# Miniprotein binders against C2 domain-containing protein 3 (C2CD3): the designs that were tried, part 16

Target 1, 169 residues: C2 domain-containing protein 3 (C2CD3), of Homo sapiens (Human) (q4ac94r1171to1339)
Amino acid sequence: SSGLLDVGLRYRRSPRTAEGVLAARTVSISVQIIRACGLQAAAKALAEREPALQFSATVGVNASVTTHLSFLPQGEQRRTHPVACSFCPEFSHHVEFTCNLVTQHCSGEACFLAELLEFAEVIFAVYHENTKSASDIISIESCKEYLLGVVKVPTKELLIKRSGITGWY
Key: E = the ipSAE of ESMFold2; O = the ipSAE of OpenDDE; V2 = 0.75 times the mean of E and O plus 0.25 times the DockQ between their complexes.

## First folded at step 6 (miniprotein)

Design y8
Fold by ESMFold2-Fast, scan of step 6:
Structure y8 (fold): chain B 169 residues (1-169), chain A 84 residues (1-84)
Amino acid sequence: as target 1 above (169 residues)
Amino acid sequence: SEKVFIYVRGDDPEKLWEILKKVLEEARKLGLEVIVQYYVDPETGEVTLIIYVTGDSPEELEKAVELAKEIAEKYGAKVEVRRE
């Protein structure tokens, strides 16, 4: 069974109304942010700018922290598992962006990408504005680069290489 | 596995954000695995903090519930617990 990291993007079309077709899509993006202070400030700033977004953070065993952002109501969200960096021996923070989008009349990949890029640009701009660590900024940019590449059908190995992180052990 | 959802509600985004930070901080110290969601209703201004706990031990789940209640009470927020 292939997860989002294995195939890049998952896209589902579903007729929801008599007026037309709704397209439901899920995109999972993982970003490693190594400083808790930057993560908290960026998340707060994002919530202020986009109050309709939902924010979540996960604290795992062995002091691992992951955050999760979504655009859909909680009842329609899909859970994304945290991703660990294989070369980071220290406690680190991971930011997961789960964008569940429902659009009308969007039947093609180009339409999906335009919407995805708009949302990603807002999220990453907020994180850049509120992150002062060069290492964190590089991690955010690596994740954005991975997102742009995911529209191809990459292997899990390629996705890990681009993002610099590993999946669940 | 057992699941517990803890809902913390208030009308002060900054106060609820402090609760979120404290819950994550204290859960980490205790080795508890929790997922916290923070949502602000743009129309009403109501803030909902949802703490989701998983575990195999009823004792660990109860520690998480007590922790969340204690922190929320210090900030004057409302708490509701749902067990599944």
Scores: ipSAE 0.000, ipTM 0.183, lowest interface PAE 13.1, mean pLDDT 47

Design z0
Fold by ESMFold2-Fast, scan of step 6:
Structure z0 (fold): chain B 169 residues (1-169), chain A 81 residues (1-81)
Amino acid sequence: as target 1 above (169 residues)
Amino acid sequence: SLEVIVEYDPKTGTLIILVTGDSPEELEKAVELAKEIAEKYGAKVEVRREDGKVFIYVRGDDPEKLWEIAKKVLEEARKLG
């Protein structure tokens, strides 16, 4: 209803037993980005700030979403493929982040994944990708990106919630 | 050399604490500390010893309480290293 992104987060154990996870010292945090909605208002605001994008905003946006776990380096950020000309793009995007049960904080001190998850968040940034429109070329060109919105999902419940975290955010 | 790591099993409502270390004295201190913390929170504790490691199983009805136990154990275990 009021959310921008339909997402799912899951703490995935491999092997499947808690004892096996402790032995392996790694888990996977699964992130699904199913769809976005309600991009009209953000696109209108963007077009007013960036007049060159005005014609694109009347048809829809070329949306992509980046996923960042707040306790991982920025270099481990992931991005969806862009979905062209839509204010309600469907991404059906799934990524996994491999995480050690024991990691290092920015201070250099070792800390546990469980402690990090209590205060961490998954940060989704939604962008419009303005591509060079050349219908007669076949090469991919570099594009400039413009921020449409940011969604933050807390990870506090992720470890203890059997079904994971799902819904509109 | 002393390492304490935790995992939660939501299917059984069990917090599992793994303690490993090269010093038997530090290992036993960490095991007793984990047991004391869990018992203070009213949880049931079972200990299993295997070659080179100790598993501590903490059971209770409230996942939030088990999570508080885990955080306190990890916090106090750091002081032993």
Scores: ipSAE 0.224, ipTM 0.632, lowest interface PAE 3.4, mean pLDDT 79

Design z1
Fold by ESMFold2-Fast, scan of step 6:
Structure z1 (fold): chain B 169 residues (1-169), chain A 100 residues (1-100)
Amino acid sequence: as target 1 above (169 residues)
Amino acid sequence: SLEVIVEYDPKTGTLIILVTGDSPEELEKAVELAKEIAEKYGAKVEVRREDGKVFIYVRGDDPLKLWEIAAKVLLEAAKLGDPEILRRALEAFLEAARKG
């Protein structure tokens, strides 16, 4: 069954005044990553691909999550801080993406945000960090990240349901 | 070129249509079309003009009716501007309004 990430998505138009349309010309897409659960299965699958990795039932994984809007450049993706030694990490992470209501493509054509949201998705990638960096310089360790899973949430419902999207994905 | 941006404020039940364009003639045609469409749907319309821009505020008691007005305005504006981009935006708006 699916249900790796507990997330929330909201489409916010602010300010609340007509005059604000002139000022803003943008909307915020709010993304909340509350927690992940059941990472044992993902860790087992990862260990099958990377036999050198050892996942103990008592240790867990060092999970972090990236958020990417499919119609924005990859350089605008966000990442949570890693949560150490857990198969059910709680992130309590909130980010906002500022999006223009009208965008001009490289071809010189304009595009409305509503059209982009109809066919777009929010892509969450869950990673395990095998080796952690330390704050003490003498104990610095390299960080390697390994993909645990990918969750894709369509943005179409943000246009249909103004209360937003929430649940396990 | 003619640009039309629509925004809906659910707190006040107000549809806000922002029209910008390269020529005064284009702006006036878009404004008159938006007013005609809103009046056909029985909505209250207020117009505010600023340098190079026109804001049209449409108030009504039915959100679906307001989305319909937005869709009709975008369809008519497509005849004055870039038809492909505006038509695609119209289709997205109509789909969202039907389910929304």
Scores: ipSAE 0.000, ipTM 0.137, lowest interface PAE 16.5, mean pLDDT 65

Design z2
Fold by ESMFold2-Fast, scan of step 6:
Structure z2 (fold): chain B 169 residues (1-169), chain A 100 residues (1-100)
Amino acid sequence: as target 1 above (169 residues)
Amino acid sequence: SLEVIVEYDPKTGTLIILVTGDSPEELEKAVELAKEIAEKYGAKVEVRREDGKVFIYVRGDDPLKLWEIAAKVLLEAAKLGDPELIERAVRLWLELARKG
């Protein structure tokens, strides 16, 4: 819901050409996750169905945030380190997504990043991470996580606002 | 730079304390304090280590005793460097006092 995450987004062109080699222009999309707040209500709701979370609902959650650009593959998502025992964790997390300005389709059609950004979103998912060991599991993805909330920030305004967008979402 | 995360596993009756930190010396002090507190209050302790992370498994017969151990560990860990843990530990102690 609105007001869970304090974030910032910026859009910058980065012309990357090499003499003697054809290279596409790229764009950098900068994402900052500064802090989250108000996680106690979500934690209490989860604890009603999961006894293992009762301690976290009382003391504070182990929060981490994933960042996903809606037009990029799932494998390009990023994740913060978890912040222990807090209902208002500070992440001070910064990542950049590098995207080609122009994409060539196999049919020969061109797609501009600006067209994608008009309808795209940055999707933030806030999780509580448990501390149960996954060392015996081949896949790290087997670790238990609990979804606390989802925040979606439209990228359309990045095309208009030179200084980017920032605030609570 | 020290962080403490606590979970309870009702299937095995186990309190799991994860301690992380950038200073190996502070990390080991926190781990040793957690072991001493748990053993003093009658719990069985098993420790497993990863680079920069230590998992402390505390087993006991009474979930309330396990939570008392967790609260005490958080209070002692806060003295080593994280004042924010003091507020969270106090909230846990107050919850235990209401039940008890």
Scores: ipSAE 0.000, ipTM 0.228, lowest interface PAE 16.8, mean pLDDT 70

Design z3
Fold by ESMFold2-Fast, scan of step 6:
Structure z3 (fold): chain B 169 residues (1-169), chain A 102 residues (1-102)
Amino acid sequence: as target 1 above (169 residues)
Amino acid sequence: SLEVIVEYDPKTGTLIILVTGDSPEELEKAVELAKEIAEKYGAKVEVRRNPDTGKVFIYVRGDDPLKLWEIAAKVLLEAAKLGDPEILRRALEAFLEAARKG
């Protein structure tokens, strides 16, 4: 069983500072997107589906992270910078999501972050970016991103493990 | 299997003990133990069920952090006695994390 993406997730408590009175009500979920590997099979499948992508232009690979739940304050997707053509790109990307320790459930009652993490997951997507194919593929100029793979990591163990969750997925 | 997660909310002074599992009997037993221990140490306990998932969440509230950690340790040790090595491992991990500074 080989994983597509080497990632890390950690639950980090807010510092107790005078500046951080608001931070006392929040915690950070630290996400690392370290590297991907074995993308050759995914790239071959993509080329068979989208033969127009066969070109000699410079291409990049990026990864994104998003959650299935709206426990993120902005609910925004975060992305790595593109890495030059490689089937084993190294991103070394770190991002933190600030989460409220207490939020409202759909029933209107208070809900703790620990309840949300019990059944939540973090979704990672790896994309192929074609920045020089716009002139060849006019109908795809607006998107220019092609999905290579998706990784889902459950969050229920974040509160139990100080070192967090790490490994290939 | 029964799973246990322990977290402390510094904003409200609330200790959160999350208990979930496939057996309703194991979950009910854990709830009973948590209530018994909390009453013994003068803490308040709130038990709620997620209507979407059916998971049970136990909240222990008190103003004394030291007593809250003692209550958490007792609850985790009692949960470990349910005879599952995985429960023991998780209870020990949760207790160790709860005992660490921050």
Scores: ipSAE 0.000, ipTM 0.160, lowest interface PAE 15.2, mean pLDDT 58

Design z4
Fold by ESMFold2-Fast, scan of step 6:
Structure z4 (fold): chain B 169 residues (1-169), chain A 99 residues (1-99)
Amino acid sequence: as target 1 above (169 residues)
Amino acid sequence: SPEELLRKAAELFLKAAELGDPLKLWEIAAKVLLEAAKLGLEVIVEYDPKTGTLIILVTGDSPEELEKAVELAKEIAEKYGAKVEVRREDGKVFIYVRG
């Protein structure tokens, strides 16, 4: 019920004067992750069951966000840099997903991007990264990754708003 | 031919991407174009960004086929949650779609 992420979604124009027919047949969906908020509650709730989170629940989490467009493969997933020791991290992160405007199913039917976007969502997962490091230079490893929250933003509103979607989700 | 109709639909989507117009409205236009062409009708599409309105002009000399195109356009737009207004003239129909 309360917003966790300040995000933006919009189309970026595909240049027709660019080289290659493929560039002329795609559109880029621009995703901005500006900041997160309200991470204290999630961290404290997890610390009740996970002692490793007790320190981070008190002083701040090491947050990163993954972005997944629901109809694209997992290999197209993106991740922000982690922001250390903060309950209100600012990411100022921007990524683009290149999508074909028209595709064909194995049945031979045309599939339009707008049909996919009508039922799709952008999935943001917010994690705390608990990195373990040894005093020696050789042993640096991620100890464990903890899910703090998930935000799903439907893309259907993107289809009818020229300026795109922006705000807390 | 199906290949020519697909090419024309793709051109409408490319125009939408160039102008920054809503893809949803241009997909409605592409589907209306494909269905109207099957009825032997011609289609011209424009977008008015000031009002957020897609304008589909369908032309033909058969009132029966023109009315079929209107009903198909309404059905297609409804599936996308868009609203349709229609204006009829001599051998042509203006279909205004707003999402």
Scores: ipSAE 0.011, ipTM 0.341, lowest interface PAE 8.9, mean pLDDT 75

Design z5 (from z4, 13 letters changed)
Fold by ESMFold2-Fast, scan of step 6:
Structure z5 (fold): chain B 169 residues (1-169), chain A 99 residues (1-99)
Amino acid sequence: as target 1 above (169 residues)
Amino acid sequence: SLEEAWERIVRALLEAIEKGDPLKLWEIAAKVLLEAAKLGLEVIVEYDPKTGTLIILVTGDSPEELEKAVELAKEIAEKYGAKVEVRREDGKVFIYVRG
């Protein structure tokens, strides 16, 4: 209730054949971004850092969220579409990350997903997208992104909870 | 064989995900299974959802190798922050893992 993002994180159950169980050494981690709320304070702080930006109490921000699993390459990062003119945007965004369950090393050592999840985080970065001004035909503004906030959710609860993680962060 | 142990590990982990079992306990079991296989030991694993306990039965004829398996299991579980209890009998060891 006191957090900025309402999110969910769980394993995706996908039926597989017996042969697929042996061949597919992967699991899908499902991430849901339901909504953000209370972006007024972040918008005010942003406007103080970027004086060219102004936010109205009646208009809001154009918010988008990126999702990054800390142990995956930055190229695996995902992003929501922006939700215009809101301090409490609803994203209803759903993405999946494919992760190897176990990797057999040539020395006989196995690298397990649980080792990564013990110390990892799902990192959500909330941005304001300043879009091109249609009314400024002579001077075209580039689309710029401005950071509103960062939410980090530890993944270690996936090691002990059967149904996953959900709530406000 | 190590190849047979590998196939058992992959199957157990995928089934654990599908059942919603705690991944942490099953990955501990997978590492113990792999290490026990290297020592020439047999391993049977069962999860008790009522008590949240993973039960690992290790069997073999070498008391020395069985004790090595116990030590490795404790080290592996400790790295995952899990608790281990052990019961010994001739030719077999029961390892109870809670996390």
Scores: ipSAE 0.012, ipTM 0.392, lowest interface PAE 8.6, mean pLDDT 75

## First folded at step 7 (miniprotein)

Design j1 (from x51 with D12S P13F; at its last look DockQ between E and O 0.38; V2 from the best seeds 0.00; counts 0 for: pae E 3.8 > 1.5)
Fold by ESMFold2, look of step 7:
Structure j1 (fold): chain B 169 residues (1-169), chain A 80 residues (1-80)
Amino acid sequence: as target 1 above (169 residues)
Amino acid sequence: SEKVFIYVRGDSFEKLYEIFKKVIEEARKLGLYVIVQYDPKTGTLIILVTGDSPEELEKAVELAKEIAEKYGAKVEVRRE
């Protein structure tokens, strides 16, 4: 890939839940999105076919990151707020997914979360976001986004590392 | 949250570049999020500011006007 993303993942049980049934059935997956770098190459590649991106490819992108767990529906993805005008944005963003210890696939089949994590991935997508033109006062499109890159981090290491995993991907 | 569009027009890209750098930094100090775009066909710098504090959003708008006036640039603001 043409850029790097600095992230951290942690797998935790939620022992301080007040309701006994819920506490026996839930766990938290914490995702930290710390920063990215090297985004200019991706922006320049997009700008070769999209003139609207030439400014961003020169001075910096309006970066945001979506986070999705592969076993959850796409609508469960989360998104950072944007960081403007940077090829090395600092997000310092935290996302927490609360999951049942026994969960169901999109197909409706029940399974234990640990079994899902063995083959699952956390999927990060880095976007640049444009806004509408000043000369286009009648526009139904308020913002457009452009994919800069995708990072996939396997979750299986969460099963064996007590403090989680962190690093550049 | 509320969104504010700030359109800045000036007679040189160098002036617009200085304006957007300052506006971005000041908006971040106010806890606001910013998206920046330049439209070369109209010579317009477009700054989208979002946040949960209407008071801080209005401070960012007034600051953007002050900065743009220093560089002789014109500012148009739209709220959505």
Scores: ipSAE 0.309, ipTM 0.715, lowest interface PAE 3.8, mean pLDDT 76
Fold by OpenDDE base, look of step 7:
Structure j1 (fold): chain B 169 residues (1-169), chain A 80 residues (1-80)
Amino acid sequence: as target 1 above (169 residues)
Amino acid sequence: SEKVFIYVRGDSFEKLYEIFKKVIEEARKLGLYVIVQYDPKTGTLIILVTGDSPEELEKAVELAKEIAEKYGAKVEVRRE
């Protein structure tokens, strides 16, 4: 009774264009969210405590995935579009995070990205989403998202430049 | 793409589930996408249907109404 999230991570240098000195000082972390499976068990477990999930636990969840780099602000979190009514959603989602090669801690101490990546992680959270029109309020409380699982991938894997990673939750 | 919300109210979960299965089947034949939500407080099944063809969406709505009626369920439709 566990779920699986199939993801891909890539580290690449930003193209050095004449337009930006900043480009030479940044890299891109590419995150690909490919698919998930085995979401029914998680949905059923939640449905024991949340009656609103009873139907979804039977027919399928509306799954979306959030991606967060642990060393970036919360506002940099990205989210896929929901895949409707499936316990095995195919997302085919691609997102890139721009990261500075050199950052500064709040203390003023400089830190290289490589150092951050050694101890950082990519956090994936899989949610079931309800959909509701703003004009059609049947129940305000039904407009909730439900956490199905979390996958954490160490960013040290990015030091190899390319990695395909499968996470369990 | 256009969106249509189909609200189905039935007297049992089993009926709603059967309605859902049939509606999804028909929507799939039309190449439409469907998102489902259930409100246990009101006993309402919410089916969001999306597609690029207004004609196909309307056909899906009509089919949903017909299916729901066979099970004695009430249907409300909202379009966006």
Scores: ipSAE 0.185, ipTM 0.603, lowest interface PAE 1.5, mean pLDDT 84
ESMFold2 (binder alone), look of step 7: mean pLDDT 78; pTM 0.723

Design j2 (from x36 with L24I E33Y; at its last look DockQ between E and O 0.91; V2 from the best seeds 0.74)
Fold by OpenDDE base, look of step 7:
Formats: structure tokens, sequence, C-alpha cells
Structure j2 (fold): chain B 169 residues (1-169), chain A 80 residues (1-80)
């Protein structure tokens, strides 16, 4: 079966604190990554090409999820902690992206956040992580990651629904 | 965050998997994060435990040793 990701998106105005001028110009996009399921098919497909993944394809993957807003710099990407040995990981992860209500293009033209959200998407990438073999511990990176799947959720509905977006994708 | 690598060597895959499941459960109770890897070349189960509390990490290590011992497995620990 194909994998699914349970996520929630909400549009929240930043609370007006006494430090308020900057807060009044920003909005938070709240992202919840609740759980995934059905990751075994993707793991098995990867294991056909990478024998080192046969174990994980059998017993469960070490799943983590990256979250990226399409109009934000790549450096703003966030990542969940891993959930070990499961095809149905429970993440219970919450992240907020602070966005300016008004941004400027390189041309100097102003762009409203609402305009960006009309065409933007939240991109979720689900990865399996393995540690390197005991013989390869000397390498700078201790882990290898394998892409299991990608989910893209349009943000346009955040402009319409006050309650946000919740569902399986 | 601190990381601890727990290397487990056993005489069967089934035992290693049982050890892994128990260690995962205990680590979860301690609020630690775990990834598990099996190295087929060496027959070694590699458990990477990550957390912010050195005390909790040490608890996880001790529990892992105890669990492994019950199954007759050998354990090596590396701290980073």
Amino acid sequence: as target 1 above (169 residues)
Amino acid sequence: SEKVFIYVRGDSFEKLWEIAKKVIEEARKLGLYVIVTYDPKTGTLIILVTGDSPEELEKAVELAKEIAEKYGAKVEVRRE
C-alpha cells in the first residue's frame, strides 16, 4: 500500500507583544506532523536497489520528516526527530514558520503574504535514516538518509479556512 | 544534543530484533530518540541514541546492556 502522512496547517497572527512593531508585521504558519503510515512499500522498493535496507524493509524504518515552505529559503527547512523501526511512525511534531506580511522582490516590488500563499505549498519529505557501518565510523556524517516519499500541500486554503487544514496526504 | 552508539552482537537475527524493540521502548520512556541499523557485513545491530540529558543517555545505555545480557548478546558502547 502507498504511504500516507497526517498533517495539520494553521494560519496564526502573531500576538501583539510590547515588542510589537515587528510582531504586527508577521504571521506564523503552524505545521503539525502527526503520524505516517504504510511506509513499507517504499522501503521495499528502495531495498531492491540497496541491499543494506533489507532489514528496515522487513521490520520498520527510522522515519523523519522535513518541512519546507516553498517561498522560504531552503535554510528555513525543519526536520522532525526520528522514530525508530516503524512503518507507522507517531511524530507528534509541531513547528512554526514566521512570515512577513509584506516582502520585497529583488526588483524592489512589494509582495503580500496572501499573494504568496495563494500559490505556495508546504513540502514534506519522509526519510529513512541508517547509521553507517561499524567499519565506516570515521566519516564526517554518521548517518545515511533515503527518501521514502514527498507530500505537497497547497497553502491557498489557509486564506479561506480559519480553522486551518487537517488531513491525510 | 549528545549521541551514544550501542553496538550489539548476537547469535541470531531474532534475538537482535527483540533487543532492539526493548531498547526502543525504554528509550521512549526516557524521552530519547533512537535509530536502529543492522549491519549485515558484521552481523551487528547498531543503536544510535540521541538526547539532551547525559543522565538519561546513561540510563539508556545501562538498560541496553541489561537487555542484551538477558539474550546472551555482547555490547560495545561509543560516546560522541
Scores: ipSAE 0.734, ipTM 0.914, lowest interface PAE 0.7, mean pLDDT 89
Fold by ESMFold2, look of step 7:
Structure j2 (fold): chain B 169 residues (1-169), chain A 80 residues (1-80)
Amino acid sequence: as target 1 above (169 residues)
Amino acid sequence: SEKVFIYVRGDSFEKLWEIAKKVIEEARKLGLYVIVTYDPKTGTLIILVTGDSPEELEKAVELAKEIAEKYGAKVEVRRE
C-alpha cells in the first residue's frame, strides 16, 4: 500500500494593483495540507535499515510536511508542526506564499508568474522525526528526520481553474 | 517556544505505549506539540513536548509524571 496526501491549492490576485501596472501586482498562493494516510508502508521500509524506527513503524510515525514552490528558494519552504504516532495524521495546516506577477529570471530577465506556473510544481515532503538519543553527544541537533515520501503537484491548472486544485496525491 | 524532554523507562513495551498515548492526548488538549521516540538500546521512551506556553508545558510534565507513576514507570525530565 502507498501513502497519500490530501491537499488544496488556490491563488488570487489583488484587484487594487490592476490599474495600468501589471508588474506591480502580487498573488497569494494558498496551500492547505489537510491530512495524510497510508504512511505505514514507508515507515516499515525505513525500519528495515534503521532499527531506531521499529517502534514508530509499529505504532505510528511523528509526521510533518514541508511545502516548497519550485520557483522559490528552498529557504522559503514551510513546515507543519508534528502529529505524533499516527499513520494517518490530520494536519489541518494552512500557509500562504506571496508571489509577484513579474519575477526575475536567473538570467536577469523579467518573466510573468503565469509562465512560471505553467511548468512549476508545489513540492510536499513528508517526514518522520525522532529525538536523538542522549548518547548522541557529538551532534547538537535534538531531532533526526527521515523522509517518508515526496509529492509533487503541478501548478498549471491554477491558470484555468478558478476554484483551485484539491484532492489526494 | 520551549522544549521539554520526558524520559520514561520500563521493561514493558505495552506499558510504555499506553503512557505515550495518554501523554499525547493530554498535550493535545493543552495546545502542545509532541514527538515520541523509543530507544530500544536503553528501553527508554522519549517524549519531546514543545510549545509557547511555559504554564501549559509544565502541566504536561506533571501529567506525564502522574501517568507514568500509575504504570510503575520511572520518569526523568530535561528542560532545554
Scores: ipSAE 0.672, ipTM 0.884, lowest interface PAE 1.2, mean pLDDT 81
ESMFold2 (binder alone), look of step 7: mean pLDDT 82; pTM 0.782
ESMFold2, look of step 9: ipSAE 0.635; ipTM 0.868
ESMFold2 (binder alone), look of step 9: mean pLDDT 82; pTM 0.787
OpenDDE base, look of step 9: ipSAE 0.732; ipTM 0.914

Design j3 (from x36 with E14R K70E; at its last look DockQ between E and O 0.64; V2 from the best seeds 0.00; counts 0 for: pae O 7.0 > 1.5)
Fold by ESMFold2, look of step 7:
Structure j3 (fold): chain B 169 residues (1-169), chain A 80 residues (1-80)
Amino acid sequence: as target 1 above (169 residues)
Amino acid sequence: SEKVFIYVRGDSFRKLWEIAKKVLEEARKLGLEVIVTYDPKTGTLIILVTGDSPEELEKAVELAKEIAEEYGAKVEVRRE
């Protein structure tokens, strides 16, 4: 199908050992956010309800991508810097989530990171950022974000694919 | 990081779009982070430039003024 977001996922063993944790190893999940495309349709749909977005729906959006690993708290999400005025932005962004493999407690049970990956997803949210008008510049935040789309990539195949998962989603 | 808001007012959406394209191309050459927004309430193009160097930000302001003046557009600058 036609892709929205071109990403890569890799399971990387990092030999960092948390002090005082026996038999533990530090592991990273590497996420590459390469580029997006096809953002004009989403931008035009938003512009139907938000006239302030008409320029961006015509010229290009200020795109940024948040990345969240589903078993981590929402506050652990990461974000790219924005790429202005494009419907096909190139991010070339790398994110590492560093995890301890010894224990992740899920409702009173211990589990290793590998068991979490069987059911987990990496969740990408693509936003457009709009600078607020002069009447809206009372807050510390001078911009408003508009959600363009959400992409969820299952992590299960990281357990079996040494080269990782790549492609359009 | 330091931020500069560049407000551009002109008589047509197309002129503002051309200004935005040129400013973006030049700001990217300087390695500056840019966001471009249009405010229909005031008919204003808002170019937000972010950087670590006051000198680079001032270069971007001068460039935006030059480009906007070529199109007969009025520029107002707000620094944070």
Scores: ipSAE 0.178, ipTM 0.651, lowest interface PAE 4.7, mean pLDDT 76
Fold by OpenDDE base, look of step 7:
Structure j3 (fold): chain B 169 residues (1-169), chain A 80 residues (1-80)
Amino acid sequence: as target 1 above (169 residues)
Amino acid sequence: SEKVFIYVRGDSFRKLWEIAKKVLEEARKLGLEVIVTYDPKTGTLIILVTGDSPEELEKAVELAKEIAEEYGAKVEVRRE
């Protein structure tokens, strides 16, 4: 796809709150989803197979982005609000993932977060949504989301750059 | 938050496109969150307006109706 996603990643130590012991053992990975562009090509490609997307491929998609850290459970996935009818959506979305400095594998072996981040990715998936929720469904056929594209950003750079990383992907 | 669905039926795809564009532009000016979708089976443009202020929602509904009527489209409003 010709689409691009503007994102930012930052590694931050959690502030020591009164819950000091837990805070000292966690860090926050801040993810910013700023904007996207060039989503029309992806929409048009999908519209060839899905007639329901023909209108959106012409007018604009209702874009949302899911964010997932590769080493976290799927349940930790976050999603932006949809931006209506645009091939160049502005999300201005910010999410923070709390990560333990030390995790234990099911085998009982300890793993440092730095080791995880060396091989980890932030996975962004861009979707078009026809409907907002199941309760808002007019017809069951219109209640579908369509994957426009996937972006994977390695987290290894967070170990090197204190200021984080930002750019188009 | 209240949700308002605006169903717009037009005689052409292009008409619905123009309506959608204008509604989105005006909704943005009002600071309203609007989601637009199209049902190809019924040929209906669906506009979802969400907001915390009933007054703002009413303004958006009226705006959408006015725009749709300018293009000769039929409008149905459902509140949920």
Scores: ipSAE 0.017, ipTM 0.230, lowest interface PAE 7.0, mean pLDDT 82
ESMFold2 (binder alone), look of step 7: mean pLDDT 81; pTM 0.766

